# Ledger of designs, part 244: VH-VL binders against q9umr5

Target 1, 268 residues: q9umr5
Amino acid sequence: SYKPVIVVHGLFDSSYSFRHLLEYINETHPGTVVTVLDLFDGRESLRPLWEQVQGFREAVVPIMAKAPQGVHLICYSQGGLVCRALLSVMDDHNVDSFISLSSPQMGQYGDTDYLKWLFPTSMRSNLYRICYSPWGQEFSICNYWHDPHHDDLYLNASSFLALINGERDHPNATVWRKNFLRVGHLVLIGGPDDGVITPWQSSFFGFYDANETVLEMEEQLVYLRDSFGLKTLLARGAIVRCPMAGISHTAWHSNRTLYETCIEPWLS

## First folded at step 8 (VH-VL)

Design qg60 (framework fv_nofazinlimab)
Fold by ESMFold2-Fast, scan of step 8:
Parts: sequence; C-alpha cells; structure tokens
Structure qg60 (fold): chain C 268 residues (1-268), chain A 123 residues (1-123), chain B 112 residues (1-112)
Amino acid sequence: as target 1 above (268 residues)
Amino acid sequence: QVQLVQSGAEVKKPGSSVKVSCKASGGTFSNYHISWVRQAPGQGLEYLGYIIPEYGTANYNEKFKGRVTITADKSTSTAYMELSSLRSEDTAVYYCARGSKWFDSTPYYMDVWGQGTMVTVSS
Amino acid sequence: DVVMTQSPLSLPVTLGQPASISCRSSQSLVRSDGNTYLYWFQQRPGQSPRRLIYKVSNRDSGVPDRFSGSGSGTDFTLKISRVEAEDVGVYYCMQGTYWPPTFGQGTKLEIK
C-alpha cells in the first residue's frame, strides 16, 4: 500500500523517458500506482508554463482525490517548476513528497547545446532581448530565463518564475505560500555534471549574483524574506538535499544509484 | 588546513575484498567531495568515485560500479573505500583526496591528498 | 569518457632551462557555465600527487610562479620557466568538466 506517484516530464520530453524509473519503483515498491502524465509532450513542452500548469492541474485532481493518504510527485527538469506552481495554486493538494529532479528552481543562465538548437544566433548574454519580450514569454524556456546581468528586466518581464518565487508581488502570493507549505517533504536533487541546468545549483535554490558568483539558498532574498515558505520548510526539517555528481541531465530518471540514494527513501 | 591520513598497506588474495580508510583532521570534512583515485605500479591515475559525507551521496566510475563502495562516518571524520572481487590488476596505490564543497562549481579539484595505501593482490 | 592525451611522455631537461608539456582533450572542456575545468598535478618520486594549477591557469597557493598554465577548448599547456632539481617527477593533466574525471597518461620530467 504505497502512496501513488505522479511523474511530470521536462522540456522536449515524454512518458517514454521514464521507463527505467518505473522499473526501479516496481522493483523496490511493488504495487505502487505510477502515473506518468503525457501532457505537453515534445514541442508542446515549449508552451507557456502557466498553460502547462492548468493542464497538469486538471490531470492530477482526480488522482489526488482517489488517494486520501496522499501522493508523491516526481518532477523532472522544467517539470519541477510546473510542480512548484501546482503546489501553490491548489488549495487542497495532498502531496507528501515533492521530488524535484534537476529543476532550475531559481532560473537558467547558460550556453548549452539546447539553447544553441533553439536560438542558433543567440548567446546567453543576448537572450534577454528575446526572452523578456511579450513574444518570448509565450515560450516555457523564457519563463525561467534568469539573466543575472539584467535582473530588473527579469523581475518586470518574467510572467512565471519571478511570480512563483515571490520575487515580484502577486495578489495570490499569500494563498500560494499557504498552499505550498502543506507539502510534506521538498526533495531537491541535482549535481555539477548535469550539463544543461546552469548554474546547476539552481536545483537547490542557489543562483548567480551580478558578478556570476553562485550564492546558496540561505543567502537568497526569497529565502530570507520567506516569500513562499523555504525558510519555514527548512526550519520544519522538510527540505532534503541530495546532490550527486556524475549524473548528466538526461540520466536523472534512469540512474539506479541516484534512484536508490535520493528517490527511493521518499516513496512511502 | 585539513590533512588526510590513510590506513596501512595490505596484501590480499584474489577474490577477497579490501577496505581502506581515510581520516580527515585539522579542517572541515562533511560538506566536501572525498574522492578515491588509484595508481597501478608505474602507471597513471584512475578515478574510482567519491562521497559527500554530509548527505551520504556517493557515485562511482562505471568501470568499478558493482565492486567499489565508498562510505563515510561523520562522527570520526573518516571515509572508507571497499573494493571487492579483487584481481591481480587491482594491485595499486589507492589515494583519497579532498575535492570541493558539494555546492562549489569545481567538484573534482582534489587540493589535499592522503599519503596513499598500497594494496597488493597476489596468490 | 573524455580522453586526455599528453605530449611528450618523456621530457629530459637541463637545469635552468624552460620545459613545456601539452595536453589535448577529445572534446571541448568548456562547461555550460563558461568555465574550463582543466587541472595540472605534479607527482614527485614516492609521493602523492600535488595540484599545481586549477581551471587552466590559476596557480595554487605555495606553487612557485615559474609554473604557468594556459590554453582553451581542447588544447592546454603547462610551462615551467626555469626547471629546478625539485621539479623532477611525473606531471598529469586532468579534466573535471565531464564525469568521470580523467587524467592524461603523464609526462616524466627528468634532469639531463
């Protein structure tokens, strides 16, 4: 009688990517009902994150309703931001463990092959021109683009990340914080060999300052102000950090050592 | 600054296992990558794996996965590397080395090394 | 795995003369954060390796300024401006950009 597990995928991803994760769960917790949500697959993962949040919300409501003892979320990459917003907008979620697999919780700022494929003529230094436009904010990747050299533009133009992190005010902020704080455990997973999430410490709520020095969660204004509950969760003992070097971005959901160390203990 | 002190030389038979210790003194231990690297006589360096004692997270070079296990005891500031199913090819000096803090961008810089432990595998 | 290739493998040098060791990686060592995680280690006979250089060109504390590192992408160089007797040993380059960290095969520096 294990709690059901809901899996939310990442950018250019689909349910097929999680076949190894499902095998691991079946081996260690046989009988677990695992639902991998196949919404916004492939290029549809580029749709605005708030649109994705509404779609995933509709899919998770009946699953949560059928599991009065609670559910677990495993949310990969961009999917971790979707899950962050789900936990804030749902007044009645019953999530026990929110397991975030290498998600850019404070945003993304880096030159990777993924960005070169999407924007061949752009570099990380000039992506702010595209991402912080109204047109750019219609793309999910721009919803969490966080240029540390143009923080004013990020704060004003980010339609998603700045709001869910409480970096810019929103009428619903108090309710979102109250809802998020109902989570049982926030399990943060990430590592230096990811190769896509930049800085990789974004997965642990660390991020660049204006000099590109990475500051940890406890030095961030969102933590110090307790904007959406991180300081409260840490004080409650509800934040779990599970850093692991040697895992590339596409391997977080298919590495047995990672699963046994960081995921399996939280799937009661 | 921290110093790493390893256990003494060992002679093992093929098929057995060996467990080498690495004790840290004079500095912080728990939040760093503690790496293990080996060197066969007259040969180059080969990375085995690491542990971050604070979180109990360890990972291994695929070449050794299934045979190597790295553990740590935070109360004694000691890391351990156990290698099983020993072969003659495992004869080497085994080093522990301190990498970066888990949060830093330079995880493998290995700025402090133990003195090394000679492990000889012979019939 | 990233392959690290050093040249030369044997380097006999006269005391007081300069020495140069090359290291090539099978792929670019520039990480998505813009940094290059290339290291140089010295191993004197019977001793543990000692790190000399980190992130291509940064010299460790206590390392004499006659040692310098340079390079970018896939090609890197360690230079010793004036070789001293204490410099004998094997020098290794290492990449830390990709898992697992990998070492060059080593360059043995000997006094003629």
Scores: ipSAE 0.741, ipTM 0.883, lowest interface PAE 1.3, mean pLDDT 92

Design qg61 (framework fv_nofazinlimab)
Fold by ESMFold2-Fast, scan of step 8:
Structure qg61 (fold): chain C 268 residues (1-268), chain A 123 residues (1-123), chain B 112 residues (1-112)
Amino acid sequence: as target 1 above (268 residues)
Amino acid sequence: QVQLVQSGAEVKKPGSSVKVSCKASGGTFSNYYISWVRQAPGQGLEYLGYIIPEYGTANYNEKFKGRVTITADKSTSTAYMELSSLRSEDTAVYYCARSSKWFDSTPYYMDVWGQGTMVTVSS
Amino acid sequence: DVVMTQSPLSLPVTLGQPASISCRSSQSLVRSDGNTYLYWFQQRPGQSPRRLIYKVSNRDSGVPDRFSGSGSGTDFTLKISRVEAEDVGVYYCMQGTYWPPTFGQGTKLEIK
């Protein structure tokens, strides 16, 4: 029998977005128990990420407890950051494959329609003034806003991403690293045509330097210092990279070619 | 100094399949995008799809999905484009083109092109 | 798919004179990273396409400085300041902002 699959959605999203993904899983792995978590839907996805982590944690604990052989996580967009934190804060998770669908793992720095809708007069160059305030940190999108021109403000003010990435010290960092390292596989998926996640390489732990040159995971301080276990996972052969061009942000969970290439192999 | 060398011209019957090769020399093969673009006689350019050999990831223009398959053999630094259920309107020069490393670029960068392979579909 | 429209389709030019080719996209080509993924290709008779310009205005290595690209949003121009005999061929614009990449119809540059 196949391990159960838990799905965590993204910003302004809900369980309905995953109907095609569920069809694909049913075709290739019939009998798989798939739970799409219907929490923090729509506008509630703007709630602070630590609040979302707590809610999703309460939902996944009984599912994991009923599956001693392990579970798989499929986490889309912002949901991938929720899953990053879940794997770190849970002392007892039994996740085999953590499949991250186009999630801004090193943060977001882009001019998107979502930004224009939420902050109509803001550009990516000035959003740091809002996001790195106490008020801004009450919004999920600001929890992973990473302005490469104000890295000192990001490191000091980020209440979420800088902490889970080990970019700023935290009393629980050693335990979080130990917990995260229990994951069987870290499957990173993303691509240049996403159109929302910026830089798109953030989905592979790449990110801008101060000159907006994108540096890959192996050049990041978090990797070099092994702050939460990326270097250890890569050495173990546990990191899978699956880049695919031709997929827009809202299509990662509904593209058959993407599913067959990047997701299906990791759902044993 | 990278160069792409394609296989020779093909003449095919309607309903058959054709497989065109593209061999890379003078550079690193596996981490680059290898794209395929076609040009019907006297017409413009049309994108078919790409592959990243290192990860085995490929994607196709929706217009050709189900008929086109792009593969790669890293041991010979060769990419292949196979087009099935051939029709007369598939008569075209088929080009392979390389883009820089997947991390640094998109498949559309296409800075180095092969010489082209004429595929003629006739009865 | 994004439609790319070039004008003119036929461009006869006297040697040494300037030439200008227009390209319009059916929607804005600006990505979330602030870049515009508009490319210009040259195809000489009997040859493969060759990229001249990437991201609107950046000239590829080995491309003469007489070639320049400009534009923003949906309206783009390729200029040749002094046409040489070797510039004969078909010029294509291409957008890479949206999948699949799409090309203009091509502009045939001819010497009068």
Scores: ipSAE 0.687, ipTM 0.868, lowest interface PAE 1.7, mean pLDDT 92

Design qg62 (framework fv_nofazinlimab)
Fold by ESMFold2-Fast, scan of step 8:
Structure qg62 (fold): chain C 268 residues (1-268), chain A 123 residues (1-123), chain B 112 residues (1-112)
Amino acid sequence: as target 1 above (268 residues)
Amino acid sequence: QVQLVQSGAEVKKPGSSVKVSCKASGGTFSNYYISWVRQAPGQGLEYLGYIIPEYGTANYNEKFKGRVTITADKSTSTAYMELSSLRSEDTAVYYCARGGKWFDSTPYYMDVWGQGTMVTVSS
Amino acid sequence: DVVMTQSPLSLPVTLGQPASISCRSSQSLVRSDGNTYLYWFQQRPGQSPRRLIYKVSNRDSGVPDRFSGSGSGTDFTLKISRVEAEDVGVYYCMQGTYWPPTFGQGTKLEIK
C-alpha cells in the first residue's frame, strides 16, 4: 500500500547505481513498487536536458496513471533538474514527495573531474565561453552551467535552467508554476562534502552572487518573485531541508544514515 | 561569544553506555554544527561525529557507527553524545566543539571547544 | 581515511629561537571550491585544544603573530618565529577537506 517510487539517475549514471537504495526501501517499506528509469544512461546523460525530459515524461505517464493515490520521485544529481522540469510541464502529475538528492537546483559553477574529463583545459572561470554557445547548449552539463560573473550570458543563452527557474521569461511560465505547486513535498538533500556540486548549497536553492558569496534561497530573486512557487511551498510547509556533511557525491543513494534520516520519512 | 560547558567525569563498566552533555551559552545554538572529538590518555585526537540541532541531522565516523548517537535539545541549547557497548579502549577525554554555521561552513571548523569530559571504562 | 603525518614528533627548542612543524597529507587537500581546509591546533597540558590557524594560513583572533601557517596541496608548515615559554604543548594539524576529518599524530614542543 505504499505509493510507487520513480527514480531518476544523474550524469554518467544508470539504474545499477541505486542497488543499495532499493535494498533500503525494501527493508523499511516492503512491497513498494520501485521503478528506476533506464533512459539516457552513461554517455547518453550528456544529451540536452529538454530531450531527456521528453523521454522521461513518456516513461512516467503510464506509471502515474496506474497510481491514482500518487507517486514519489527520487531524483539524483542532474536527475533532480529533469524532475523539476517534469513537475512543471506535466499538467496532470500526481507526485507526493519529490526527493532531490544533491541536485544543482540553481546551477553549477565549479571545477570537477567530470568537467576536466569533458573539457580538460577549461577552468570554471572560462567555461562560459563554451557552455553559452549554441554548441555547448547541446550538452546537459552546460544546460545548468551558471557562471555568477556572466549572469547576462547565462540568462540569455541557458536553454533550460534559466527557463525552468523563471529567471528568463517564457510563455508557459504561469502554467509551469501551477503544475509545480501540485507537489506534496519538496525534500532537499545535500551537503558540504559532496565534492561535485558547486556550490553545494545549490541543492538547497542557494547560489553565488557576483562576488562569489553564497546567498540562501530566501535571498534569491526566483524565491522573492515566487517565479515557480518556492515561496508559496515554503509558506505551505512543503519544503523540507535535510543537510548532511560527510557524504560524497556518489554516496547519496547508498548511505544508510542518509536514507533513514532524509528519505525514509517521506515514502508514505 | 559562545561557551560550551560539558557534564562531569564518568566511570563506567565494560558493556554499559555513557551519555555526555554539552551546553552552549552566549549565542545562537541551533544553526551551528556541534562536533564531538575524543582523546585517549597520551594519544591523539579522533573525530566521532556531529549534529545540526536545527534539523536534527547527525552523521558519524564509520569507526563508531552503531555505537555512537548524537542528539540535541534546542530548548536547552544542549547537545548529547551517547556511546554504547563500552570497552576499555573507549577510556578517553570526550570534547564537544562548535563547528561552523551549517549553510556557510562545515562541522570541522571547530573554533570553540568544551572543557572535556573524562570517561573511564574499567571493571 | 586521509592520513596526516607530522614531523618532528618531538621538538626541543631554545627560548627565543624559531620552531617549525611539518604536516603532510596522503592526498591533496584542495576542495572543488578552490579552498584548502587545513587547520592547526595547540593543546597545553591539561587543557582542551585551541585552534591557531584555519585554511592553511589564517590566524584566529587572539593568536600571536609569531605563529604562521603556510603550504599547499599535500605539504604544510606551522612556524613559530620566536618560541616563548607559554608555547610548550602539543601541536596538531587537521584536514577538513575529506570526511572524516583526521588529525596528525601531534608534535610535542619543549623548551631545552
Scores: ipSAE 0.732, ipTM 0.875, lowest interface PAE 1.3, mean pLDDT 92

Design qg63 (framework fv_nofazinlimab)
Fold by ESMFold2-Fast, scan of step 8:
Structure qg63 (fold): chain C 268 residues (1-268), chain A 123 residues (1-123), chain B 112 residues (1-112)
Amino acid sequence: as target 1 above (268 residues)
Amino acid sequence: QVQLVQSGAEVKKPGSSVKVSCKASGGTFSNYYISWVRQAPGQGLEYLGYIIPEYGTANYNEKFKGRVTITADKSTSTAYMELSSLRSEDTAVYYCARGPKWFDSTPYYMDVWGQGTMVTVSS
Amino acid sequence: DVVMTQSPLSLPVTLGQPASISCRSSQSLVRSDGNTYLYWFQQRPGQSPRRLIYKVSNRDSGVPDRFSGSGSGTDFTLKISRVEAEDVGVYYCMQGTYWPPTFGQGTKLEIK
């Protein structure tokens, strides 16, 4: 009776992180078939995002084919960007609710302990030197690094985020936009206490300008130009914003209040 | 200038519930955090929780989860804090306070405060 | 929860003299955005709290220049360069970096 749910994890993550989410879904929507994809787990989550998109695409095709009434996606952190690309490259997806769980939709620009594990001596101001090289673009985290002080380098070097956001031209852009627009609902979740996603408003398509002032989605060129359909989706009433303070990055998939408020209503 | 006006003092018996209101005027209500903070007589300040009226999203200090419920009515620009299973230790002045717009990158800075509502729990 | 500790708890001061209040946090209050969300509030007898300082050192509109905030990491100070009679009240520090927001126990400033 309930549409199947497909879960896509984030950086350095695996299916085990979603045990509480599965408990919540089972309690409120008993009988829901939930598939947490065990691909690109742990260190493999560092592989280029386009490689991850191909792998996840192969995994979701048979699930979608078996559910003609549609499916829901719950995509956490980096996984939200994978799901963005999946919805664009799949000419036959039947996704109803795309639930983006604290994902850096406009990119990442922040000094977090997670990044310091990989680049111990780097500050956010210097990471562009690594990420916007050909070598750096072989790592998922650099695929969505968005330095607001080097926007020219981001636009030229980003092999993933700038393309899926329509910030740089791509031959497939028109088809990607048409495919993405088939989604029923785009549910955006995030909050100021995340502590990892910087700026946290990236989860709502907000981002820094050159002075590090955060501008909202409606002020972004990608929205104003409707590059991949955000303006069309908002006009259609298909974008849902669900901000919640008091939730850290690793707790989005295990907080009952968050689940009941932001996720549960969209799991038909 | 935005103003927050709270409902009047309440005297309640142990085990009952109390619901305090906070009405905003003179500014935008829906897209700001409305927080609740209490102060027992002669004691310090303790945070209970908040609501973002536009989205109906609320979260609570774990200490009060299950007993406190914060709601809002956008049509009347009013937020409510309900505390159940009252104990003598809940005797305090309860304040509502406006935080930043939910989108702003500076969380929890309560810049405008209501006048406070004394809740006395007495047998 | 982050513990905020103030000292002194009682601060008797002669009119016109300076006053200093310390606030220490159990962990660093620097957020990933580089900002430190430490606030100072004043509560005059019988009144609601009033925010004086936000993000360590920024004065709210209408707050006299004699109030200043400083500090970093876990150690913060509120200074009043010249105490006036209207400054009598309780002063609280608050952290907003971590959920839930937490307050120091308060410092009661009194005229000797």
Scores: ipSAE 0.753, ipTM 0.873, lowest interface PAE 1.1, mean pLDDT 91

Design qg64 (framework fv_nofazinlimab)
Fold by ESMFold2-Fast, scan of step 8:
Structure qg64 (fold): chain C 268 residues (1-268), chain A 123 residues (1-123), chain B 112 residues (1-112)
Amino acid sequence: as target 1 above (268 residues)
Amino acid sequence: QVQLVQSGAEVKKPGSSVKVSCKASGGTFSNYYISWVRQAPGQGLEYLGYIIPEYGTANYNEKFKGRVTITADKSTSTAYMELSSLRSEDTAVYYCARTSRWFDSLPYAFDIWGQGTMVTVSS
Amino acid sequence: DVVMTQSPLSLPVTLGQPASISCRSSQSLVRSDGNTYLYWFQQRPGQSPRRLIYKVSNRDSGVPDRFSGSGSGTDFTLKISRVEAEDVGVYYCMQGTYWPPTFGQGTKLEIK
């Protein structure tokens, strides 16, 4: 039998978005138990990411406990950051494949419709004033806002991303790294036509430098320092990169070619 | 500079398949998108799809999905475009084109082109 | 799919005179990163296309400065300040902002 699959949605999202993904899994791996978590749906997805991590943790514990052979995670957009933190804070997770669908793993720095909805007059150049305040850090989107022109503010104010990436020290860093390294496979998916995740290379741990030149994962300090285990995972052969152009942000979980190429091979 | 060299002209019958090759020389093969674009006689340019050889990931224009398959062999620095269920309207010059570095933020830049391969479909 | 419309389709010009080609997109080509992915290609008789301009106004290395691109949103222009004999060919605009990339129908530049 196939290992159970747990799905974690993104910003302003819900379980309904995954109906096509469930159809694809049923076609290729019939009998797979798929649980799409209905937590922090819609506007509740704006709650601080640490709050979401705690809620999702409580939901996944019984699922993992009932599957001693292991489980797979499919985590979309913002949900990929939730799953990053889950793998670090859980001393006993049994995740085999962690499949990250277009998640801003190094953060977000771009003008999107979601940002204009929340902050209608803001531009990416001035959002740091809001996001790096205590009030701003009460919103999930600000927990992974990463302004490359104000990296000192990001490092000091980010209550979530800077900590889970090991960009700022934390007392639990050693344990978080040990826990994360238990994952079987880290499958990174994303592409240039996403239109929301900016830079799109954030889904592959790439990000802007101070000149807005994108540097890849292997040039990031978090990788070079092996802060949470990326260098170790890559050396182990556990990181899979599956970039695909031609897919918009809301289509990663509903494109058959993407599913067959990037997701299906990792669902034992 | 990277050069793209394509296979020779082909004449095919309706219902058959054609496989065109595109060999990259003079540079790093795996670091690019290799796209396929066709041009019917007297018509404009039409995009078919691409591959990133480094990862084996390909995607296709919806118009050609189910009929086109793009593959790559990194050991020979060669990309292939196979088009099946050929019809007379598939008669065209097929070009491969490179987009610099898959990691760049300029998708579909088509900075270097192959010389083209004429595919004629006739009964 | 985004529709790219060029005008004129046939452009007879006298050597040394300026030429101008317009390109209109069915929707704005500004991407979420703030960039506009509009390209211009030249196809000389019997040759493969060659990129002249990327991101609206940037010339490729080796492209003469008599070629210039301009525009924003949905309206774009390629200008040749002084047409030379080697400029004969078909010119295509292309958008790369939306999947799939799409081309204009082409403008044939001929010496009259």
Scores: ipSAE 0.575, ipTM 0.837, lowest interface PAE 2.4, mean pLDDT 90

Design qg65 (framework fv_nofazinlimab)
Fold by ESMFold2-Fast, scan of step 8:
Structure qg65 (fold): chain C 268 residues (1-268), chain A 123 residues (1-123), chain B 112 residues (1-112)
Amino acid sequence: as target 1 above (268 residues)
Amino acid sequence: QVQLVQSGAEVKKPGSSVKVSCKASGGTFSNYYISWVRQAPGQGLEYLGYIIPEYGTANYNEKFKGRVTITADKSTSTAYMELSSLRSEDTAVYYCARSGRWLDTSPYYFDYWGQGTMVTVSS
Amino acid sequence: DVVMTQSPLSLPVTLGQPASISCRSSQSLVRSDGNTYLYWFQQRPGQSPRRLIYKVSNRDSGVPDRFSGSGSGTDFTLKISRVEAEDVGVYYCMQGTYWPPTFGQGTKLEIK
């Protein structure tokens, strides 16, 4: 028997996007109970990430309780950040594999069509004015906006990402780290042809410095300080990197080669 | 200096398979993209696919999916490109090329090229 | 796939004179990171391709400064300010913004 799989969608998304992923899982791991969470769909995905974390937490508790051998999480795009926070705030999660599908783990800094739809007159260079306000922090995309040219503003204003990454102090940081470290495997998936997640290396905890040079995970202060357990997980052999070029942002959950290479091996 | 050395010319019959090797020296192999590009005589360049040896992750141009397989042996710093169900249209020089570290660049940065391997498909 | 179109396909030039090659893409090559992944390669007779220019205008180490790249969006140009005998070969533009990477047809530069 296979451990149950819980799927968390991304920005402007819904459970419908995962029909191909479910087909692949059924083919390779028949009998797996897969639950795609139908919360914060479409425009509701713009709600503050802490609000989404609370809602998803309530939905996953009974699923985890019914699976004493553990569960797997597959979390796509923005959903990967929801899952990061879930693993930190839940004192008793039993997640084996946390599979992060092209999620901006260190944040987002890019000109995308999603940004233009939401803030038509904004460019990535100017969005910090909106996102780092109290009003802006009421939108999920601003919760992980990480402007490398205004890092001080990001550190002071980010109500979500800076806190879960341990980049700014929080009273619960020690407990969040302890909880996150309970995960069996952190499977990081992403690639250069995503076209939305910018820098794409954010999916592997890499990010821009002030000159927009990407520094890898092992060069990040959050890793070096082991703020939420990345260094400990890597030393434990629990971090899996699965980069793949040739996959666009909306195709991570519907590409068979990607599934067979990066997801399938971690589903039991 | 980084150098990519490919195996020698091959003459194959239609319907057979060919496997070309590309041995890397003078640098780290495992964390770099190794791509394959072909060039038919007197024609332009066409991308086949790549591999990142450390992770075994490979992806292919849709035109060749099902016929091309790219593999790597980290112990010998050698990448391989195997093309099956050969047709006369597959007659070309096949190049391997390295494209920096996987995290730093895309598979098509092409900073170092092998010398090329002529594959002739004729009856 | 993104189509890359070069002109001219044949470029006879007199030694010491300038040469210019155009490249047009079927769609904008600007990525979400603000960069344009347009490359120029040189292939001398019997040799492997060699990258000359990356991200539109950046010259690779060892490439003479007589080579320059320019352009934006969908229209790009490679210029050689003073053609030398060793410049003979085929020049290809390539886009790396979209998978799979695609090349222009090539421009054969020859001395007349």
Scores: ipSAE 0.755, ipTM 0.873, lowest interface PAE 1.1, mean pLDDT 92

